# Ledger of designs, part 7: VHH binders against p53848r504to814

Target 1, 311 residues: p53848r504to814
Amino acid sequence: TYIMAIFNATPDSFSDGGEHFADIESQLNDIIKLCKDALYLHESVIIDVGGCSTRPNSIQASEEEEIRRSIPLIKAIRESTELPQDKVILSIDTYRSNVAKEAIKVGVDIINDISGGLFDSNMFAVIAENPEICYILSHTRGDISTMNRLAHYENFALGDSIQQEFVHNTDIQQLDDLKDKTVLIRNVGQEIGERYIKAIDNGVKRWQILIDPGLGFAKTWKQNLQIIRHIPILKNYSFTMNSNNSQVYVNLRNMPVLLGPSRKKFIGHITKDVDAKQRDFATGAVVASCIGFGSDMVRVHDVKNCSKSIK

## First folded at step 19 (VHH)

Design y05
Fold by ESMFold2, fold request of step 20:
Structure y05 (fold): chain B 311 residues (1-311), chain A 119 residues (1-119)
Amino acid sequence: as target 1 above (311 residues)
Amino acid sequence: EVKLVESGGGLVQPGGSLRLSCAASGFTFSDYVMGWYRQTPGKQRDLVADITSGGSTKYGDSVKGRFTISRDNTKNTVYLQMNSLKPEDTAVYYCARVETREGYWIFYWGQGTQVTVSS
């Protein structure tokens, strides 16, 4: 299982006079320490750099600001002589195609797009033009300002267009009790499938794509738990839908999956806001559960403490 | 509209033979990959055989050497010759026009024809 460490690229708020270059040097030093700590415990590490918040209802940095915050840092990481470049994988957390383009120019390996192409219709073209780049196709609904009001998965958004569904090559209709308990993850799978089709139609290759069901994006904390438990469903899911005069069959079986369980609000609900030692332990238990249910990659804030739970 | 009509199914003893036909209309038949698929209850439809516009064929592992797909572009018809039939070949057989992508497919299906292999 790969571990992805979150790094938010922000200016130093206590710096007077706009010392952006000093922020990059300080950020690089933090990343070097993070990488060295992770590489004592793991063969490799993925660093996920973000220059624009994707939290629900957050104020979005401009594209120009996001580039200014993220691209020089990625370049600095790739050019560092203090990092074993063969063991450090770089990801950029962006939903903007032009930011992805700039990151690719400076040596990023992964585009982590929480919108699955919903927020920028040019994203898939950028990924398709760069076949060496991995793309994380994540599930959400609506946009940053509306997604928290769209966490209603009792009915299928695609409705009657869905004709058949399969798990492990078995029709879901043969599994009546499971059918009622899995509506959420199957809804997510179908909506991911629609974005997947669009990615492929734009020339993205299947081997470029990792799936992320989007914990905390248009989902409640209880729904996050359901998704984690039902990762085996998603990894073995396929379905058919009507499209005009044809039937489209989408096979998500065995696609690599990323989960990001280290979300502040989600962990807070699970841990009942107890002391730091208990929160660290509970976070590790949730991460271990993600791996146990089949996540191929986990995205975490505290690599060192979480790594003890997954080793 | 695309129409595919299968015929030739029926009941046959193990070791027997059947020939399925699929008459196509509503599209330029010679431009497309055509295929035969089969389905047993509770399972997905499995590839039996397909054939490209140029005549290249591909077969499912369980039918290779026993089944032969062919096409007649002047009659807009695709055929499946089924020899040495086994009880495991019992299924509804569907003719399809198939457009393959990476990890997803676009199918135009016929109504299906039942093949039953039983003593």
Scores: ipSAE 0.561, ipTM 0.786, lowest interface PAE 0.8, mean pLDDT 85
Fold by ESMFold2 at other seeds, fold request of step 20:
Structure y05 (fold): chain B 311 residues (1-311), chain A 119 residues (1-119)
Amino acid sequence: as target 1 above (311 residues)
Amino acid sequence: EVKLVESGGGLVQPGGSLRLSCAASGFTFSDYVMGWYRQTPGKQRDLVADITSGGSTKYGDSVKGRFTISRDNTKNTVYLQMNSLKPEDTAVYYCARVETREGYWIFYWGQGTQVTVSS
């Protein structure tokens, strides 16, 4: 299982205009320490740099500000002589294709897109032009301001266009024990599959894609728990759908999966209002559960405290 | 509109032979991969054989050596010669135009023809 460490590239409010290069050096020093601590415990580390918040209802930085916050930092990480560059994998958390382009120019390895291409119609073209780049295709609904109101999965959004569904190559209709309990994860799988088709049609290669069911994006905390439990369903899912006068078969089986369970609001609901030490322990337990159910990559805030659960 | 019409199915004894035909219309036949699939109740359709525009063929493991797929691009027709038939070959056989992508497939199906192999 790979560990992806979250790094928010937020400038200091009183240092922003006059100390931009100093902010980069301070952030770089923090990242060097993070990487060295992680590499003491792991063979490699993934750093996920974000210059624009993707939390529901958060204020969105402009594209220019997102570039200013994130691109020089990525470049500085790649140019550092203090890091073993073959063991440090860089990801940028962005839904904007122009930000992805700039990040690729300075040596990013992964584009982590919470929208799965929904927010920027040029994203798939950018990924397709760069076959060496890994792309995380994540599930959400709506946009940053509306997604909280779209967490209703009792019915299938793709409706009657879905003709057959399979788990481990077995028709879901033969699995009565699972059928009623898995509507949420199958909804997510179908919607990811639809975005997957569009990515492939735009020239993205299957080997570039890692899927993410999008914990906390158009999902309640209870739904997050269901998704984590049902990762084996997603990893073994395939389905058919009608498309005009044809049938399309989509096979998501064996696609690599990312989970990001380290959401403060989500952990808070599970553990109520416990102190910080107990929240750290609970976070580790949730991460271990994600790994146990088959997540190939976990996205976390605290690498050291979570690393024990990954091992 | 893509149309595929299968014929040649029927009842045959074990060890016998059948030849299936699929007449295609509504598209430029010579440009596409064509295939034969079969289905029994409760299972997804399994590949029996396919044939590319260039004549390259692929067979399912259970029919290799017994079945032969061919195409006649001047007649817009794909064929399946089925020899040494076994009861396990009993199924509805479907002709398909198949477009392969990375991890997903687009199928245009015929109506199907029943093949029954019994003593």
Scores: ipSAE 0.585, ipTM 0.796, lowest interface PAE 0.9, mean pLDDT 85
Fold by ESMFold2, look of step 19:
Structure y05 (fold): chain B 311 residues (1-311), chain A 119 residues (1-119)
Amino acid sequence: as target 1 above (311 residues)
Amino acid sequence: EVKLVESGGGLVQPGGSLRLSCAASGFTFSDYVMGWYRQTPGKQRDLVADITSGGSTKYGDSVKGRFTISRDNTKNTVYLQMNSLKPEDTAVYYCARVETREGYWIFYWGQGTQVTVSS
């Protein structure tokens, strides 16, 4: 399992005594320390740089502002002689194809796109032109301002796969209960699959893609728990899409899965307490559950404390 | 518009033979993988056999050695010769044009022809 460390390249990271260029040098020093600490515990580290908030209802930085916040930092990380470059993997958290394009020029390895190509129709073309780049295809609905209103997932006829070891009985009532309990992860899988088709049709290669069910994006806190429990279904998911005389079969089996549970608001609902130490332990337990259910990558804020929980 | 028309189905006794034909139109037949699939009530369509544009064939395990798929690119037709038929071969048989992508497939189906193996 890989650990992806979150780094927000935002204005509140500015130094007290410097101007904008001092912020880059301060941020680089923080990243070097983060990387060294992580590499003491792990063989490699993935740093996910974000210059524009993707939290629901957040104010979106302009494309030019996102570039100014993130691209010089990525360049500085890649040019640093204080980092073992073969052990440091860089990701940029962006849904904008022009930001992705600039990040690729300065040596990013991963484009982490929470929209799965929904927010920028040129994203897949950028990824396809760069076969060495890994792309995280994530699930949301609507846009940043509307996604919280789009968390209703409906029952539908099952023309998809279900991993047999997660269902014990096949009587009519238990089968109906199973369908109701898995409707969310199957809807998410189908919508990811539809975006996957678009990515492939635009020239993105299957081996470039990691999938992310998008914890906290168009999901309620209870739905986030369902997704974590049902990662095995997603990792073995396949389905069909039907029309009159044609049918499309999509197979997402064996695709790597990323989950980002760290410090999401739903953890507060689980613990129902304010104690920072208990919340840290609850976060670690959730991360361990993600790994136990088969997540190939987890995105976290506190690498050191989360690493203790997974051991 | 892609059009696939199956023929040759019917009622046959166990041990008998049938030959299915699928006439194709609306596309360049020689460029595509063609196949035969079958479906029993309540189950998904299963591969019976397919044949690539280059003539390579694959068969489902339950029909290997008994069924033969072939194609005639001059007649835009794919055939399924079914020998030693068994009651478990009873199904609706569908002709398909198959397009392969990375991790997804597009099937264009015919209307289907019923094959019934019974006394």
Scores: ipSAE 0.605, ipTM 0.822, lowest interface PAE 0.8, mean pLDDT 81
Fold by ESMFold2 at other seeds, look of step 19:
Order: C-alpha cells, then sequence, then structure tokens
Structure y05 (fold): chain B 311 residues (1-311), chain A 119 residues (1-119)
C-alpha cells in the first residue's frame, strides 16, 4: 500500500512580515522532514500539495493564488538535493486544469482531482496531452458549496456485475443482500465510470487513472464507513448502460484505489470529539481498515503515527 | 440508426450445421469490428467470435475449430458458420457491432436468433 502525505500550502495568517519566498523555504523544510520520517518506514512517499482548500463549504482561493501557493513549492521540492528524488513522488491537489498544467511544467507526477473532471472540463485534455502523468479520478457531486446536500443515493436498475467471491470480506451474507446493501458503492462506481468514459474519450489512457470514491465528498459519515467496507466491490466493479439497441459496458476491475480517511469529520463523530491524540489513534485504526479492505493508497496527515498503526 | 438483423437460426440435431447471417445498415460496415455473441437465460452474453475490419478473427474456446466467422463488406453482412453443433451451443445468438476503448466497450446489438440443438 502507498502512503500519500497531505501538505497544505496555505498562507500563514500570523506571518505579517513574511515574504512569499521565506514561506516556501519553511514549507520545504517541513516537507523534507516529512519525507525523511516517511522514508524511514517506507520505500517511497507521495507528497500531495494543495494550494486551495477542497473541504466542503470552504472558501476557494483564486486560480492565480493557488498557482502562487503551490507551483513554486513543487519546483523547490523537485530541485532539492536534500531529498532522494527517485523515492519522492509529487502530487498536486487541484481541480483546475491550468494549475495542473503549471504543476506538470515543474515536475509533478500526479494530478489529484477531487472533482473527477466535473469542476473543469479542460482537465482531461491536459492529462491526455501528458501520458506520463497519473490522474486521480475522484467522486463528488455538485460543487464545494453544495456537495454535502447531495448525499442521497437512489436505488436504480442494476445492470452491473459483482462477483460474490470479491465481496466475502464485507457484511454481505448472500447475493440478494448485494442489491440492498450496495446501493451507495454502486452509485459511486457508476458515477466514477461515467467520468472514466469521458476521460478515455478525451484521450486519457487507462494506465494513467487511479480512482478515489471521495470520502467526505457528498457523503454522510455513515456512508463513509460503508465505502471503506465496500472497497472490494469497487475494485471489482463493472456495469452497463443501455439505450435503444446499444449498450455501454464499463469495466473498472483492478483499477488502483485511493482512500483519504485522515482527520475527516466522520472520524471525529466516531470518537465524539475526544482529544487530538485519541483522534490520531482512531485515524490509524481507520487507515488500517482501509488497507485491510484493499485500498492501494491511503491519504493521511500524520504519516508517522498512521504508519505505526499499520506496522 | 445502427441496425443489425440476424437470420438462419433454428432447430438442428446434434452434429448438424447452421449458418447465421447478420445484415447491417446505418453505418460504414467495413470500418467496424463485428461479432457474434450468445446468451442462455440468466447468463451473460458470451463471445462466440469476432472479426476485425481487416479480417482478423478471434473465437471463444468452446467453439474453436467448429465455428467460422466471416464477413462480406460488399453486402454489409457478417456470417457465422456453425458445424458439429452440440446441445451446449443452444442459445440466442446476437450479432454485434463492437467499439473497443480502454476499459469500456460500446455494443450495438441485433434482436437475436434462436439456435436449438436437440435430438
Amino acid sequence: as target 1 above (311 residues)
Amino acid sequence: EVKLVESGGGLVQPGGSLRLSCAASGFTFSDYVMGWYRQTPGKQRDLVADITSGGSTKYGDSVKGRFTISRDNTKNTVYLQMNSLKPEDTAVYYCARVETREGYWIFYWGQGTQVTVSS
């Protein structure tokens, strides 16, 4: 399983006299320490840099500000001689195609897009023009301001295929329970599949894509738990869409999966907002569960403490 | 407006032969992969055979050596010659135009023709 470490490149509101240049050097030092800590425990580390908050209902930085916060930092990381560059993979957390384009110019490896291309219709073209870039196609609904009002997932006629063999590690006891218990993960899988089709039609290659069901994006806290338990379903998911005499079959089986459970609101709900040490322990237990259900990559804030819970 | 019309199905004794035909219209036939699929009730449609625009063929393991797919681009028709038929070959046979992408496929189906192999 790969560890993706979160780094938020947000302004320090308490740094009145700081220069933008000085902020980057401080951030780089933090990243170097984070990477060294992670590489002590792992053979590689992925650093996910974000210059714009994607939390539900958060205020969005302008594109220009997002670039200013994130692109020089990515460049500085790539140019650092203090890091084993062959073991450090860089990701940028952005839904904006122009930010992705700038990040690619300075050596990013991964575009982590929580919107799966929903927020910027030019994103897939940027990824397609850069076949060496990995793209994380993530699930949400609506936009940052509306997504958590869109967490109602309806039943529908299921033309999908889920083999019992791949769901035996879930709470599903028999095949008929698949239909009722899996409405959420099937909706997520089909919506991911619809975005996947659009990505492929725009020239993105399957080998570029890693999927993310989007914990905390258009999901309630109970739904987040269902998704974690049902990762085996998503990893083995295929479905059809029918129209007249035509049928589209989409096979998402064996695509790599990312989960980002760390410090999300649903963990606080489970722990009833206990102190920070107990939340970090609970996060580690949730991360271990994500790996146990088959997540190929986990996105975390505290790599050291989460790594201890896994080992 | 893609239209595929199968014919040639019917009842046949084990060991017998049938030739299925699929007349295609509404598209440039020679540009597309064409295929035959079959389905029994409650099962997925299985590939029987397909044929590329260039004439390359592929067969399902259970029909290799017994079935032959061919196409006539001047008649916009794809054929399935079925020899040495077995009861296990009993199914509805569907003609398909297939568009392959990375990780997804677009099928345009005919209405199907029943093939029944019984004594």
Scores: ipSAE 0.602, ipTM 0.829, lowest interface PAE 0.7, mean pLDDT 82

Design y05
Fold by ESMFold2 at other seeds, fold request of step 20:
Formats: sequence, C-alpha cells, structure tokens
Structure y05 (fold): chain B 311 residues (1-311), chain A 119 residues (1-119)
Amino acid sequence: as target 1 above (311 residues)
Amino acid sequence: EVKLVESGGGLVQPGGSLRLSCAASGFTFSDYVMGWYRQTPGKQRDLVADITSGGSTKYGDSVKGRFTISRDNTKNTVYLQMNSLKPEDTAVYYCARVETREGYWIFYWGQGTQVTVSS
C-alpha cells in the first residue's frame, strides 16, 4: 500500500510579511524531514502538495495565487540534493488544468484532482498530452460551495439509464442481498464511470488513472464509513447504461483506489475529538481499516503516526 | 442516427437453415466492427459472431462450424448464415455495431429478430 503525505502550501509566511524565497526554503526543510521520516519506514513516499483548499465551503485561492504557492515549491523539491529523488513521488492537489500544466513542467508525477475533471473541462486534455503523468479521478458532486447539499444517494443520479450492474468477486454477496445497503457506493461507481468515459474519450489512457471515491466530498459522516466498508464493491464494479440509442458497458475492475480518511469530520463523530491534530491519532485506526478493505493508496496528514498503526 | 434493421428470422425445424440480414444506416458502415448477439428471456445477450472492418471473424463456441458471419460493405449489410440449427439456438437475434475503448464498450443495437427452432 502507498502512503501519500499531505503538504499544504499555506501563506503563513506571507501573512507575516516574510520573503517568498525564505518561505520556500522553510517549507522545503519541512518536506525533507517528512520524507526522511517516511523513508525510514517505507520504500518510497508520495508528497501531495496543495496550494488551494478543497474542503467543502472553503474560499478558493485564485489560479495565480495557487501557482505562486505550489509551483516554486515543487521545483525546489525536485531540485533538492538532500532527497533521494528516485524514492520521492510528487503529487499536486489541483482541479485547475493550467496549474497542472505548470506542475508537470517542473517535474510533478501525479495530478490529484478532487473534481474528476468536473471543475475544468481542459484537465483531461492536459493529462492525455502527458502519458507519463498519473491522474487521480475523484468523485464529487457540484462544486466546493454546493457539494454539501448534494449528499443524497437514496436514488441513482443516472436513473433509468443504468440497466445492469455487476460485482465481480467471489467473496462479495450478490447485489440482491445487499441492494438497499449499497446504493451509495453504486452511485459513486456509476458517476466515476461516467467521468472515466469522458477521460478516455479525451485521450487519457486507462493505465494513467487511479480512482478515489471522495471521502468527505458530498458525503455525510455515515456515508464516509459506508464507502470505506464497501471499497471491495467499487474495486469489482461494472455496469451498463443507455446513451443515445446505444448501450455502454463500463468496467472499473482492477483500477487502483485511493482513500483519504485523514482529518475528516467523521473521525470527530466517532471519537468525539474536535482537535484536528488529536484526530490524527484516531485516523491511524481508520487508515488501517482502509488498507484492510483493499485501498491501494492512503492519503494522510501524519505519516509517522499512521505508519505505526499500519505496522 | 445509427440504425440497424434485422430481418430473416422465423420458425425452422431442427437441422434447418436460416439467413439473417442486418441493414445499417446513419454511419460509415465499412469503418466499424459488426456483430450478431442473441438473447433468451431472463438472460444477458451473448456473442454469436462478429466481423471486423478488415473482415476478420470470431464465433461463440456453441455456433462455431455451423454459423457464418459475412458483410457486404457496398450494401451496408451484415449477414448471419445459420446451418444445422438446434433448439438451443432459439432466441432473439440482435445486430450490433460494437466499439471498443480502454475499459469500456459501446453497443448500438437493432430491434432484434426472433429465431425459433422447434418441431
């Protein structure tokens, strides 16, 4: 299982009036320490750099500000002689195609797009032009300001368009036995499949794509728990749908899966812990559960603490 | 715009023969894989035969040696010659245009033609 460590490129030094270059050097030192700690326990580490918050209802940094926060840092990481570059994988957390383009120019390996291409219609073209780049296609509904109001999965968003569904695993009960309990993960699978089709039609290769069901994006705390438990369904899911006098069969089997449970509010409901840093301790137990249900990659804030829970 | 119209189905005795035709319109016929599928009530549609734009053919195991798929690109028509018919061949037969992508497939179906093999 791969560990993806979150690094938020915040403007704390900008708020204090610090020099931009000095902020990059401080952030780089933090990342070097993070990488060395992670590489003591793991053969490699993925660093996910974010210059724009994607939390529901958060205020979005401008594209210019996102670039200013993230691109010089990615460049500095790639140019560092203090890091074993063959063991450090770089990801940028962005839904903007122009930010992705700039990140690719300075050596990023992964584009982590929480919108699955919904927020920027040119994102898939950027990924398709760069076949060496890995793309994380994540499930959301609506946008940052509206997604909390769209967490209603009682009915299928694709409705009567869906004709047949298949779960291809001998250890998973047929949908008939669980159908009322699995409506959420099947919705997510169908909506991911729809975005997947658009990515392929725009030239993205299947082997570039990882899927992410989007914990905390258009989901309630109970729904996050259901998704984690039902990852085996998603990993073995396929379906048919009607489209303009045609039938489309989509097969999501064997797609790698990313889960990001770290510091999500549902941990606070379970543990009654409101402090985000203390929530990292409880997150370790949830991360172990994600791995147990078959997650191929987990995205965490506290690599050292979560790694102890995994070990 | 894609339109596929099957014909040639009917009632036939075991051991008999039928020839199905599928007239295609609304697309450049010679560019696409065409196929015949069949379906019995309560079951999914199964491949009977397909034929690529270049003329390569593939058959389901149960019909190999008895059925022949062919195409006439000048008439925009795909055919299924069915010989040595068995009661197990009873089904609705569907003509399809098939497009393969990475990890997903697009099927354009005709309305189907009934084939019944019975004494």
Scores: ipSAE 0.550, ipTM 0.762, lowest interface PAE 0.9, mean pLDDT 83
Fold by ESMFold2, fold request of step 20:
Structure y05 (fold): chain B 311 residues (1-311), chain A 119 residues (1-119)
Amino acid sequence: as target 1 above (311 residues)
Amino acid sequence: EVKLVESGGGLVQPGGSLRLSCAASGFTFSDYVMGWYRQTPGKQRDLVADITSGGSTKYGDSVKGRFTISRDNTKNTVYLQMNSLKPEDTAVYYCARVETREGYWIFYWGQGTQVTVSS
């Protein structure tokens, strides 16, 4: 399982009254320490740099500010002689195609797009032009300001266009027996499948794509727990749908899956406002559950504590 | 509009033969993979055989050696010769135009023709 460590290049990471160069060097030192800690326990580490908050209802930095916050840092990480560059994988957390372009120019490996291409119609073209780049196709609904009002999964968004569904090579037998209990994960799978079709039609290659069911994006805390439990279904899911004058079969089987449970609101809900050590332990237990249900990559804030849970 | 019209189905004894035909219109037939699929109630449609634009063929395991797919690009027609028929071959047979992408497929189906192999 891969560890993706979150690094937010936001105003909270910048010193008040400091210069841009001082802020970058401080951030780089933090990243070097993070990488060394992770590599003590893991063969490689992925650093996910974000210059624009994607938390629901957050105020979005401008594209220009996102670039200023993130691109010089990525460049500094790639140029560092203190990191084993063959073991450090760089990701940028962005939904903007122009930010992705700039990050690619300075050596990023992964574009982590929480919108699955919904927020920027040019994103897939950027990924397709760069076949060496990995793309995380994530599930959400609506936009940053509306997504948590759209967590109603009682009916399928693709509706009557869905004709058949299949779960392959899984311990979950007889999907029909679990039909009412799996509406959420099947809905997520179908909506990811629709975005997947659009990515492929725009020239993105299947080997470039990881899927992310988007914990905390258009999901309630109970829904996050359901998704974690039902990752085996998503990893083995396929379906058919009507499309214009044809039938389309989409096979999501064996696609790599990322889960990002760390510091989501639902962990705080479960653990209440207990002391930090108890909260850290509960977070580790949730991360271990993600791995146990089959997540190929986990996105975490505290790599050291979460790594103890997965050893 | 893509149109596929199957013919040649019917009732046949075990060990017998049938030849299915699929007349295609509304597209450049020679550019596409064509296939035959079959379906029994409650099951998905299974590949019987397909044939590429260049003439390369692929067969389902249960029909290898007994069935032959062919195409005539001048008549826009794909054929399925079915020999040594077994009761297990009883199904509705569908002609398809198939487009393969990475991890998804697009099917254009005919209306189907019933093949019944009675003992």
Scores: ipSAE 0.609, ipTM 0.816, lowest interface PAE 0.7, mean pLDDT 83

